# VHH binders against BTB/POZ and TAZ domain-containing protein 3 (BT3): the designs that were tried, part 46

Target 1, 364 residues: BTB/POZ and TAZ domain-containing protein 3 (BT3), of Arabidopsis thaliana (Mouse-ear cress) (q9syl0)
Amino acid sequence: MSSSTKNIPKPPPLPCITYQRFQSSTRKPSSLMRLVPKEALETWDKLFKEGSGADTYVETDNKSHFPAHSSVLAAASPVIATLLNQSRDKNGNTYLKIHGVPCEAVYMFIRFLYSSCYEEEEMKKFVLHLLVLSHCYSVPSLKRLCVEILDQGWINKENVIDVLQLARNCDVTRICFVCLSMVIKDFKSVSSTEGWKVMKRSNPLLEQELIEAVIESDSRKQERRRKLEEREVYLQLYEAMEALVHICREGCGTIGPRDKALKGSHTVCKFPACKGLEGALRHFLGCKSRASCSHCKRMWQLLQLHSCICDDSNSCKVSLCWNFKEKMKKLSKKEQSKWRLLVENIIRARNSLGPFSSRSSGLI
Short names: E, the ipSAE of ESMFold2; O, the ipSAE of OpenDDE; V2, 0.75 times the mean of E and O plus 0.25 times the DockQ between their complexes.

## First folded at step 20 (VHH; framework vhh_7xy4_2)

Design N5 (from M7 with S99G S100N; at its last look DockQ between E and O 0.00; V2 from the best seeds 0.00; counts 0 for: pae O 10.5 > 2, placed apart)
Fold by OpenDDE, look of step 20:
Structure N5 (fold): chain B 364 residues (1-364), chain A 120 residues (1-120)
Amino acid sequence: as target 1 above (364 residues)
Amino acid sequence: QLQLVESGGGLVQPGGSLRLSCAASGFTFDSYAMAWVRQPHGKGLEYIAQITYSGGWTYYSDSVKGRFTISRDNAKNTLYLQMNSLKPEDTAMYYCAKGNTGTPFIFQYKGQGTQVTVSS
């Protein structure tokens, strides 16, 4: 008897939350209510409240019941229509039993089926129960309203896990994402809640999924940070190289070609890196231990880097530019590749700066 | 005191040859790259030839490549520029330049340079 272990396909990974900033257009719920005259709503609400002509009843928990109209209920929900038909006795009497939710929620639910009327405070209080009811009995309009309420700040650290589970069960993807985002944003606080503890016991797979989502999010964040930092470094290198060329060709501050008068200290240099580079160059010129000096080494690297980027070595005023170019030809392919890659990264970083991004790069 | 003294310039006919010399003093000559720079009248400075401290590497601008040869005698602290097949376009003031190892070329020259005039 070969037990064919049915390979239950692993649930698809949680969709990568591309945070498209849905600008929640705060569409004030005001516009949809305008389509039905107030008098009509009041008429239906009155019919529900008074129960005049009721031919069925709704039974709730604790054997509470209230009268209802089977035709109205059946018209509002195909599920309820089926249930009413199934409940039909020999005398033609029908009933609807709704258990497992507070009687107040059931009352609100049934009222909504008549007139779509509700009290805002009550809706907020029973929104989760109403969400379940709307889902189970296929009432999309109520479901949408519940989702809207949930999206308006109803969810907090204490209830987020419960809401998430319910939203998953009710196929409310939007609320699932909101909850997941909250968990990711403040995992420490959420994981300390009673909701989390209960979930961990009842649904360890969900815990695992949430933890994985948090880890992934953190990893992505770290990677993004790393890339940004790298980009910054490349931009700084680019600026330094520009400053180097500027200083060598035109002079800046106290350093420049002898054939050109140093423009007095009062001219605002357009190259933010010049001041720092001037200091570095002075150090380099005065350093007695260039071979062992880290600052000098950096200067050498910068000069070498310049040579890699310089297109016109014939007119280049940066010292040893052509020497470095020749040296580069003699380097191993591996080393050449490294320098090439560095240049590419710098150029890429530069190009990523739109034409207008004057980075005031404060050289530290 | 750092001194660079250029010599060997003069008037030469097109197709002629000149040898420029630069006597260096006041610094460790063999530790620095050197260059020849020229400046035509009314024009900017042009790097025409460079040589490493050891003389192992030389570089020439396209304008002089194949015609000019830069060399150095570190024992004599002298930089040379052999100029062959001179053209009227080569007419300029020629300067010797000291390049600091690993630093921007600072045009450190003492003196007035040497004038090269190529004319028929």
Scores: ipSAE 0.005, ipTM 0.163, lowest interface PAE 10.5, mean pLDDT 81
Fold by ESMFold2, look of step 20:
Structure N5 (fold): chain B 364 residues (1-364), chain A 120 residues (1-120)
Amino acid sequence: as target 1 above (364 residues)
Amino acid sequence: QLQLVESGGGLVQPGGSLRLSCAASGFTFDSYAMAWVRQPHGKGLEYIAQITYSGGWTYYSDSVKGRFTISRDNAKNTLYLQMNSLKPEDTAMYYCAKGNTGTPFIFQYKGQGTQVTVSS
């Protein structure tokens, strides 16, 4: 068409771009033992068990006392250092009271301060007690070990909410994140547990926080998928514009300039959109009511889009390119901005492909 | 005022059963881990059973595991201990204990306790 077009449809709506950074936590295997020789740890464990040269004691409420070394305890825990400095019995000996927990947990706690030695099954049995003790006495290495143990299958759907509340009550943020991740991954099962029902009654604000986190996680997943789909649309538009220029300049398949020999429908073309565009372009060229035809709408939009990107208005082979450039000048400022933003997004999507990138035109 | 009132103790023959109760008042029961602690005459305290807020996790000492069951009814603010296959060494004063907000698995008892005596 050689005359100006007056019924050009509005541009497609701009996609909403709200993609946010996503980051998953990955736990590394423990490497606690790699910096200390095995023989040194065994020596400290022997010192703990034998108690040679002990100058203090640890008192539990099971009427158990066991000998200890104040220098070892103080070096391992600044809280214990302060407590020992403040304690003296009638003989001038220092002591450390640990009450309110099973004496076996106290034994394991003190042993860990000496040597980091522990029995795996006993550690699992007392992990919650040891977590609290490591918090109370500021022993980060034991706290990390307890977190590792809890993350290795100790926490399940039946106990996750109880563990979450315990972790919040003693400010163990790493366990809070572990529990939250489990809630997000299996919300249906977790929300049906007795732990959830009790938490709902006793702490409705926490329930609200957890539900909001689940909703936010679902929204991020949906937004990420939607963003990828939008990028695919932009790339398809770019491919259609390349095919349009190719057809108008060289011809392809059964359509092209009058001065070019057409190669027929069996020819393999480097421009993947050519075959799909051929029918739409043929209809557009022969339609007597293009301005009002719904089938021509896609071609009008593609031509307008091309005109926004094209730098060569005088020698461009694409039909009506100059006419659409002139129409663009007559649009409202708001409408011009919408087309300009669409063009920027298409170019940005195209430019995110490297010279070695591979792209499929399928959507699963 | 915070109260823990233990009941259900008594004299029982070896192999018998008892069910202890602890009525809690003056605090939000659901928000605390709870425990049973016993003290045999002339001996120290033994933490024999513990239960998290909803019962999602329980602990038992080796001396009672398999014979005793801790449970809680949060609607009634009550902690329970079902004691089966009782032995003479189970003779003790039994106390109900409450955890603390910042130290949820460090327990304190405040009640009078309930005496359990196992003898022929």
Scores: ipSAE 0.800, ipTM 0.935, lowest interface PAE 0.8, mean pLDDT 82
ESMFold2 (binder alone), look of step 20: mean pLDDT 87; pTM 0.888

Design N6 (from M7 with F105W; at its last look DockQ between E and O 0.68; V2 from the best seeds 0.57)
Fold by ESMFold2, look of step 20:
Structure N6 (fold): chain B 364 residues (1-364), chain A 120 residues (1-120)
Amino acid sequence: as target 1 above (364 residues)
Amino acid sequence: QLQLVESGGGLVQPGGSLRLSCAASGFTFDSYAMAWVRQPHGKGLEYIAQITYSGGWTYYSDSVKGRFTISRDNAKNTLYLQMNSLKPEDTAMYYCAKSSTGTPWIFQYKGQGTQVTVSS
């Protein structure tokens, strides 16, 4: 097709690959993982070190230049692809200029683009340089590696604020969250550091953001505690309802149906709320003004709650179950909704327990 | 407007000590990482020491680690380099450098530098 093309054999057609198939061949946590063979990585590392066939070079501040392959660099980074396409030296060669960092960091950066090979102790030494280079040149795999290294003990209370500011300036969200988490966990210690004092002077908006995050975290802890306390109240109500049914059906200790109470007074009770309920029930049974008595109010409420759950009062041994079902029907729609919501919350709290804690026999 | 002014260089015998200073103006000093870079005559630049905003982290090249100490006084907008156990190969022009906002660990220098010469 091209008028300038020499008569050379056509390359074979490329394999049929798609973005989805390529992604499916990468990391899959639940299936057999296929990593790049070590021999392939060693081949690319050897190409980098030997430089044979290089058509470009990397220039550093230290008057060092080293040969490189434009196709490899461009494939690894779209930013580098653009920069190489725009560059020409006096001899017509393309180049990549990386200045402002130690030449050792540049070497490690470019080596990583070829082979992902690195020396671990040198990686830790240059982690901040490599993080910034990976950001500038859009190399997500190196960025992820740098983030993992920083997350594994590199950040401490003395440097966390400095690292946070650096990470915000590089848009490294995961490191920002790691730093924020450390600030929240140990706010008193971190807020007394030189890093905090410097940030307070130079970046008071960031200080305000951090303080707001600490306050919000405390608010969430308080809300979780409130919900836990509420859930425990619902469980206590459920246990009380279960105990009431048990007492009315079978009797427990000295309380219950006249016939069954006389026969079963010596049993060991499996319903934890019975002992606590006994006093209220004994008062209820002996009170001459039950309908208006403030001390009987708890028992009336418990009977109302039971009636909302009970399937059929015809066979129910809980006293007045039918009467409370009829009373429920006469309440306003708003009041009926309040009672049904309370029952739903109680049942939801009960259902959140494990199987060995399920107790519904007294309500059936 | 932005200025970095290095001082404190001079002639010193091997094994001696010097303290370099860099006075900064025209920007919020506390908001930038800072560095010392040196250039021996006829050679390229070497990034020898770097320091984060408050000094929470420092970097040293292998050529100076253990002998040089970078520090900053943010109240005075001044960067320092304490150089101990000086060697003839430390002879160079020394510059201080400021990081950029978008690339906070990539450094640029602007000043005229201060000459350090180590000879007997």
Scores: ipSAE 0.686, ipTM 0.898, lowest interface PAE 1.6, mean pLDDT 81
Fold by OpenDDE, look of step 20:
Structure N6 (fold): chain B 364 residues (1-364), chain A 120 residues (1-120)
Amino acid sequence: as target 1 above (364 residues)
Amino acid sequence: QLQLVESGGGLVQPGGSLRLSCAASGFTFDSYAMAWVRQPHGKGLEYIAQITYSGGWTYYSDSVKGRFTISRDNAKNTLYLQMNSLKPEDTAMYYCAKSSTGTPWIFQYKGQGTQVTVSS
């Protein structure tokens, strides 16, 4: 007697959270209900409620019987169609038994099959039951409605793990994602819940998956932060270079071009980095220990960086621009590549500032 | 072997309280939703309370809502039903029920039950 180990298909791996911005399309309850005249819905609802012409019945655990129309039920669900056919007796009579759930849920379920009518509060109350019923009996429309309800704030930290497991069992990927997102967003709180503790014992693989998802999410956040910080640094460098050019060409504050008297232009400098750079330049010019001074080293680096970006070093007013450019030619290929990469990153960072970023670089 | 053993039933006066317990064995208790079902004499089964795996969600029928509380201790493999403000209409055999493995939240297994009688 070969025990056919029914290979329960392994639940699909949790979707890699490509955080595509689920634009919460606040899809207002889908306009699709607007396509069916209210009178039609009322007619079907009345048919269900009155049971006129019923040729079958639905039986629940409380031995309640709902009169039903086999044709309607069969049309609404292929699974129910099969079940009705299997239930057919010698007289041609059929029945549907739905056991194991509250009779109210069954009533709502059957009503939905007729008219898609429901009471909102009852739907919220029986949403998990109806999700299971919709899944078991292959009623996609009801399943979608249940998913929508669940997505509208029904899930909380206390039930999220339970809902996640149910959603997985019912192949509801959207709700799985929502639950996962909740776990990631507030892992500390969720991991402290009884739901988590129970899940850890009953489904350690799921725990592992969730932990991995949290770690991955954190890693991504960290990486994003790092990139933003890097970008900021590159932008600052760019601003510093602009300020340097401004100071050397036009003069700013107390520092001006070598060949021109500093016209005390009381005009507010548009370059935010000029004030800081002015100080740095003053230091640089007065420093007796330039070789060992960290500030001077930074200035040297900035000057070198400028020389790498400057297209006209021969006519450039920035001090030592030509000298640095010549020096750069003598550097190793590796060092040249490093500077090139830095320049590329700075330019990239600058270009990432969309045209609308009000940092009006007045460099006409 | 799967076993559900209900206890705590008895005779109580209207307005009184009872606490039912269900000892579960033969399955991984914390992997299943559990329910309390009652059956009045000559009537069908009524699902009066349901609780998820961890207790993160509970359901109550309107007939018992606000009076009854379902809870579980997964470490003890025990389901509880605290019944307050009992009414004569609550007189029934009370069963602990386990959900199916193949169909979550469809309850297929129940214990032998415990009798609750509310009478003056």
Scores: ipSAE 0.368, ipTM 0.787, lowest interface PAE 1.1, mean pLDDT 84
ESMFold2 (binder alone), look of step 20: mean pLDDT 85; pTM 0.868

Design N7 (from M7 with Y53S W57S F105S; at its last look DockQ between E and O 0.15; V2 from the best seeds 0.00; counts 0 for: pae E 14.6 > 2, placed apart)
Fold by OpenDDE, look of step 20:
Structure N7 (fold): chain B 364 residues (1-364), chain A 120 residues (1-120)
Amino acid sequence: as target 1 above (364 residues)
Amino acid sequence: QLQLVESGGGLVQPGGSLRLSCAASGFTFDSYAMAWVRQPHGKGLEYIAQITSSGGSTYYSDSVKGRFTISRDNAKNTLYLQMNSLKPEDTAMYYCAKSSTGTPSIFQYKGQGTQVTVSS
C-alpha cells in the first residue's frame, strides 16, 4: 500500500519586500469597458437565466442544480471543458460539480461565464469564493475583477489574514503585498484577531514568516531613523565648524580675530550656529575649570575636529588648529582612524544636502 | 397564482412501478425547467430528476438513475415521473418543482406533494 505522499508544493516564500515604491500610477482603471452592446449582454444573461436549450447541469454542495450550456461553459473555461468531457456518461450527458463554495457564489460564477454580468453587492459579498473559482477554473477576467474589488478597501484587520492566505493560494501577488503591508502597519491589532489565531494553529510557518517580516520592517525603520539622526548630528557639527571658522577669521558678535578690530558690522550673520558658538567660546575663554568642564570639553573636541578638516593649518586663524594637527600625528592609529571616520561622515552628510539645499555654505 | 398539483402516488410493492403527474398552472410552463424532488420522512429534500423547458435534456440523481424517467407535455402543462423498479428507499413525499431565476436554488416552487410508499 504505497502511500503516494501528494507532494503539496510548498507555498512560495514571501517576496522580499523590496519597497520599490510602485508609483501607483493612478491610471484610472480605464474601464475599457469593451463597448459590448448592452443588448448582447442581456441576451446572454437571459439565456443563462432561462436555461433554454441547456444540455448540461452544474451541481453544488446543497445538491442544487443549475441548467447550463456545455458549449458556453467550455468556451469560457478550458478547465471546465475538460471536466465536462470527463463527466460524459454513456448517454452523452455531461455534468459540472462545483463543491466547497456557497451555492450563491456558484450561481454568480456560472452567470459570469455567460455574460460577465454581476450584482455589485453580491460580488463584494462573495469575492473570495469567486476568486477561488476564477483561479481554479482559469477565468482570468473574473480573477481580475475580484482582485480589483479586494484592492478597493475590501480588506480589513479582521479578514486580512484570511485574504492573505487565499491570495497566496490563488497566486495573486498584488493582494499578498497589500495584506502584508497591512499586517506590518498594524501588527498589534491584526495579531489579536481570530483570523490570526486560526492561522497560528493551521499554518505556523506563515505566522513565523509574518513575524519575521514585521521584525525586519521595524529593524529597517529603526535603522533609517538612526541614520537620519546621525546625519543630523554630523550636519550640526559641520555648521558649528563653519561658524567657528567664521568667528575666528572674520569675527562675529563680540568675538573676533586678535588682529582685527571688530567692525561693529550689524550685518546679519549668515551662519545659524554662530550665536550658539559665540556663547560657547565665551564660556571657554572664561572657564576656570576647563579640564573638568563638559562645555569646555566639547569646545576642545570641536577645535580638534576643525584641525582634522582644515587643509591649511599653518595659516589658519582658528585657535590651536596647528597644535591639534601636530597632536593628531602623535595619536595612535586607532584614534586617528576614529577622527578620520568622523570627518568622512561629516563630509558625507554635507554632500548629501545636494547643491540646491539652501544651506549655501558660502565656502566657495 | 402559481399552482403545482402532484398526483399518482400510493402504496406499491418492491419492484413495482408508479407514474407521477404534476399539473402546472399560473405560469408559462414551457418556458421553465421542471424538477421532481422527494423528501423521505425525517430527511431533507432530494432533487432526483430535472428536465429543461423544451424537454430536450434531463438530469437524474444517482439514486434513481436508470429507474426513473422524467418527461413533460408542454401542451398539457404537465410534468411526469415514471418510476420503475421501486425500492423501499424510494419511500418519500414527492414534489414537483418549478425553476426560478436566482439563488440559492433554481427550483423554489413546489406543490403539496404526493406520498409514495414502497413496502412489502
Scores: ipSAE 0.123, ipTM 0.623, lowest interface PAE 1.9, mean pLDDT 83
Fold by ESMFold2, look of step 20:
Parts: sequence; structure tokens; C-alpha cells
Structure N7 (fold): chain B 364 residues (1-364), chain A 120 residues (1-120)
Amino acid sequence: as target 1 above (364 residues)
Amino acid sequence: QLQLVESGGGLVQPGGSLRLSCAASGFTFDSYAMAWVRQPHGKGLEYIAQITSSGGSTYYSDSVKGRFTISRDNAKNTLYLQMNSLKPEDTAMYYCAKSSTGTPSIFQYKGQGTQVTVSS
């Protein structure tokens, strides 16, 4: 096999298959999918229940048994075919032993092999046993049905650990994912259950895997929360800059050119940051020590930020915009990089908003 | 308290006949299907006959069809197996079995069984 790794052909490019084409093939029964008539299923169900012509039997715990047809069982499961052949005696008699599950679950399992018939409530009651049986005897159709039932709200915090262990043993990745998600969402409740305590004693490596998964999930959640908090700050800065431009060009409330001469005018402003900015701007305009005043520092920073974004070709009415553009050129390369990165992040945060966000404006 | 008591076995020559009985108690006999199963010494269990709760339908394995007749008397809570034209291959322990539900399903045998020996 020395040549297989160096000479493995690359796969051909996949054809252009869209998700919609796969959905269209699944959306309705097509001439590609045939339904088995219900009367055919009922015929096979009757054969199972009546046992006419049975040539084998299924033995369960407590020496419970029922008649069966080896050809049907062997056709439904290659594992059962092998087991029946191994059980054959000199007279040609065979049997199938299924132990370790309730006899009702065995009955439902074998009945499914004949006809796919089942009663809904009994299926839900024995779904875990049927999952194990379908895996052990290689019956994929029953396995898929069990997975669908488990996905429909069967799993809860009291049984999630038991279901997880079974799903791992049965190689059912979808159910493993569902169970792991439940453990992560409510670790405190799940870790206090009897199922967890039993698993801790019998399978401590699984406990370690689950704890590590919870810790990793908490780390990702913390990082996402931190990034959302950063984005909120960037959006507040952008909103403040928009409000500053609005006040300088048009005026707002008791401040700015438009309504500055008339105190007490109450036109509603569509820029949410104007009210908060009004106090800072009023202080800034009236402060005799602006260059050294700590209260004016935020206004200086906002003007600097505006100057980094403002286009040189504009007839900018924001005070000192040109002065801060020149000041930016005199900063160290480290300081210039810090401001450019901040501006980039603010613009990126603003651009990540959809047109339907409550923080969007129509002024652009 | 569920009980199934098999009787009527014994030693018989090839070509002879025996009638097995199974006395049932501790459950509503006429609500359940019944069966006869046998186990030759050192071999697996063989399904041979079953009968519906009413007695309206019967089923036989190919190894006994035409020679054995299953019947029941619901008034006496008793299951029967009439065995004719016995062969040495019929030598086995015979057990009476009850269905687990009102619909034919899993049969359970709980008795001691009755030995049938066919030899010359």
C-alpha cells in the first residue's frame, strides 16, 4: 500500500448543486420515491402476529418466546442472518436470542422488521431500547425513527446523560450533539442529577470530556459578550459623531445654529445622542480653560475622532475639524495607528448594522 | 399466581399416540393465545403449535403438521396436544406456553414440562 498515499487522485469538482434543488427533491413525493401500499404492510403485520409457517423463534428474557420467519428476519438484518445460521441445529431448527431488554421492546423490534408498524405511545416508551436494538442488529430505518422521536422533546435534564451514553455507543452524532447542548445550557442542573452521579462513577473520562466542553463553551460565550460590548461602545461613538455634525450644521434643541436664538423650542430630534451631547457641548463652549479642563476632554476626543473620518473636500461646519486633521499628522506612528484602528472599528460596527436597526439613521 | 402444569408424557413406541395436557391457573385463560414448544435433550427450543384464544385458528410447524393437533377447553382452563404417529425425533421435553398479551405476541413457558420418549 506504499503507493496509495502519494498517488491518491484529487476528487473532481462538485457540480453546482444548490440547497434549493435538494429541498425541491425532498418537498413532495416524486416519481423517484415509491410508497408501499398500506394493505401490503398490513399483510406482513398479520403474518407476524399469526405466525403462519414460522420456522424459527425469538427468545427473550425469562424464557419468553414467539414464532418468526427466518427469511424475513435475515432479509431485514445481516446481523440476524448470521446469528440464525449460527444457531442452526442438525434438524434445521434455528432461534434468535435477544436478552437485556424488555420483551415488549423485542416484540416491537421484530414487528418493525416485518411491517414497520408500531403504536406511537409504545414506541416512545421503548425508544432507547429500540435505538440499541436497531444499532446492534443494523436496522437503519428503525434507528432513524428512534432519532426523530428523541428529537421531539423526549430528552430532559433527568435523562440526558443516559441518552448521551447510549447515543455515543450507537454512533448517533445528532443525538450526541443535542445532549451535549443541553448539558452546556444548564450544567448546574444536569450535574446534580442521578444520571450524572452514576456516570461519574462508571465513566469518569466522559465526565472530564463534558466538563471541558462546558468550560470551552463558557470561554467562547465570554468572548462573544466582550465583543458585543465593544461594538456597543463603537456605535455610541458613531452616534455621538453624527449628533455633533447635526448640531453644527442645523442646530438642535437649545444649542446650535438653527434654534440657538430661541430658548425653549421643543422640536423632536431624530438623533438620539443630541440630548447627551448638549451638556458636554454647552460646557465646552462656555469653558474659559478648555485646553486644560478635564470636563472638556471628551469633546476634544470626539472632535479628533470626527477629523479622522471627515472628508477634506467637504465644507465642514464642525469646529476645529481642520485643526485636528493637522494635529493628527503630528502624532507618533503608534498614536496614529491607535486612532486609525479605532476609526476602522467604529466604521465596521456601523456597517454591520442592517437597514432595519433601531440605531440606523436615514441621513446617509 | 400464574401456573402452567404439563402432564400426559411418557414412553411410547414409534407410531404410537400420546395426549398432553396443560392445566392453567392464575390468569384469564380464554383471553390468551397458547402454544406448545418442545426441547430435545441438549438442543434448542422448537415451536410446534399454537392456538388463538377462542380456539378458532391453529398453526403448526412443518415437523408435526398432520400428526399433531392442538386444542383447548376454555371451560376447563386446559390446553391439549394430541400426538399421533410418533417418531423417535419427537422425543423431547414438552412445554405449554401462554402469550404475554391478548394479541398473539411473545409466548412464555413457566412449567416443569412433560417428557415424551419415543423408542423401540
Scores: ipSAE 0.000, ipTM 0.311, lowest interface PAE 14.6, mean pLDDT 77
ESMFold2 (binder alone), look of step 20: mean pLDDT 86; pTM 0.868

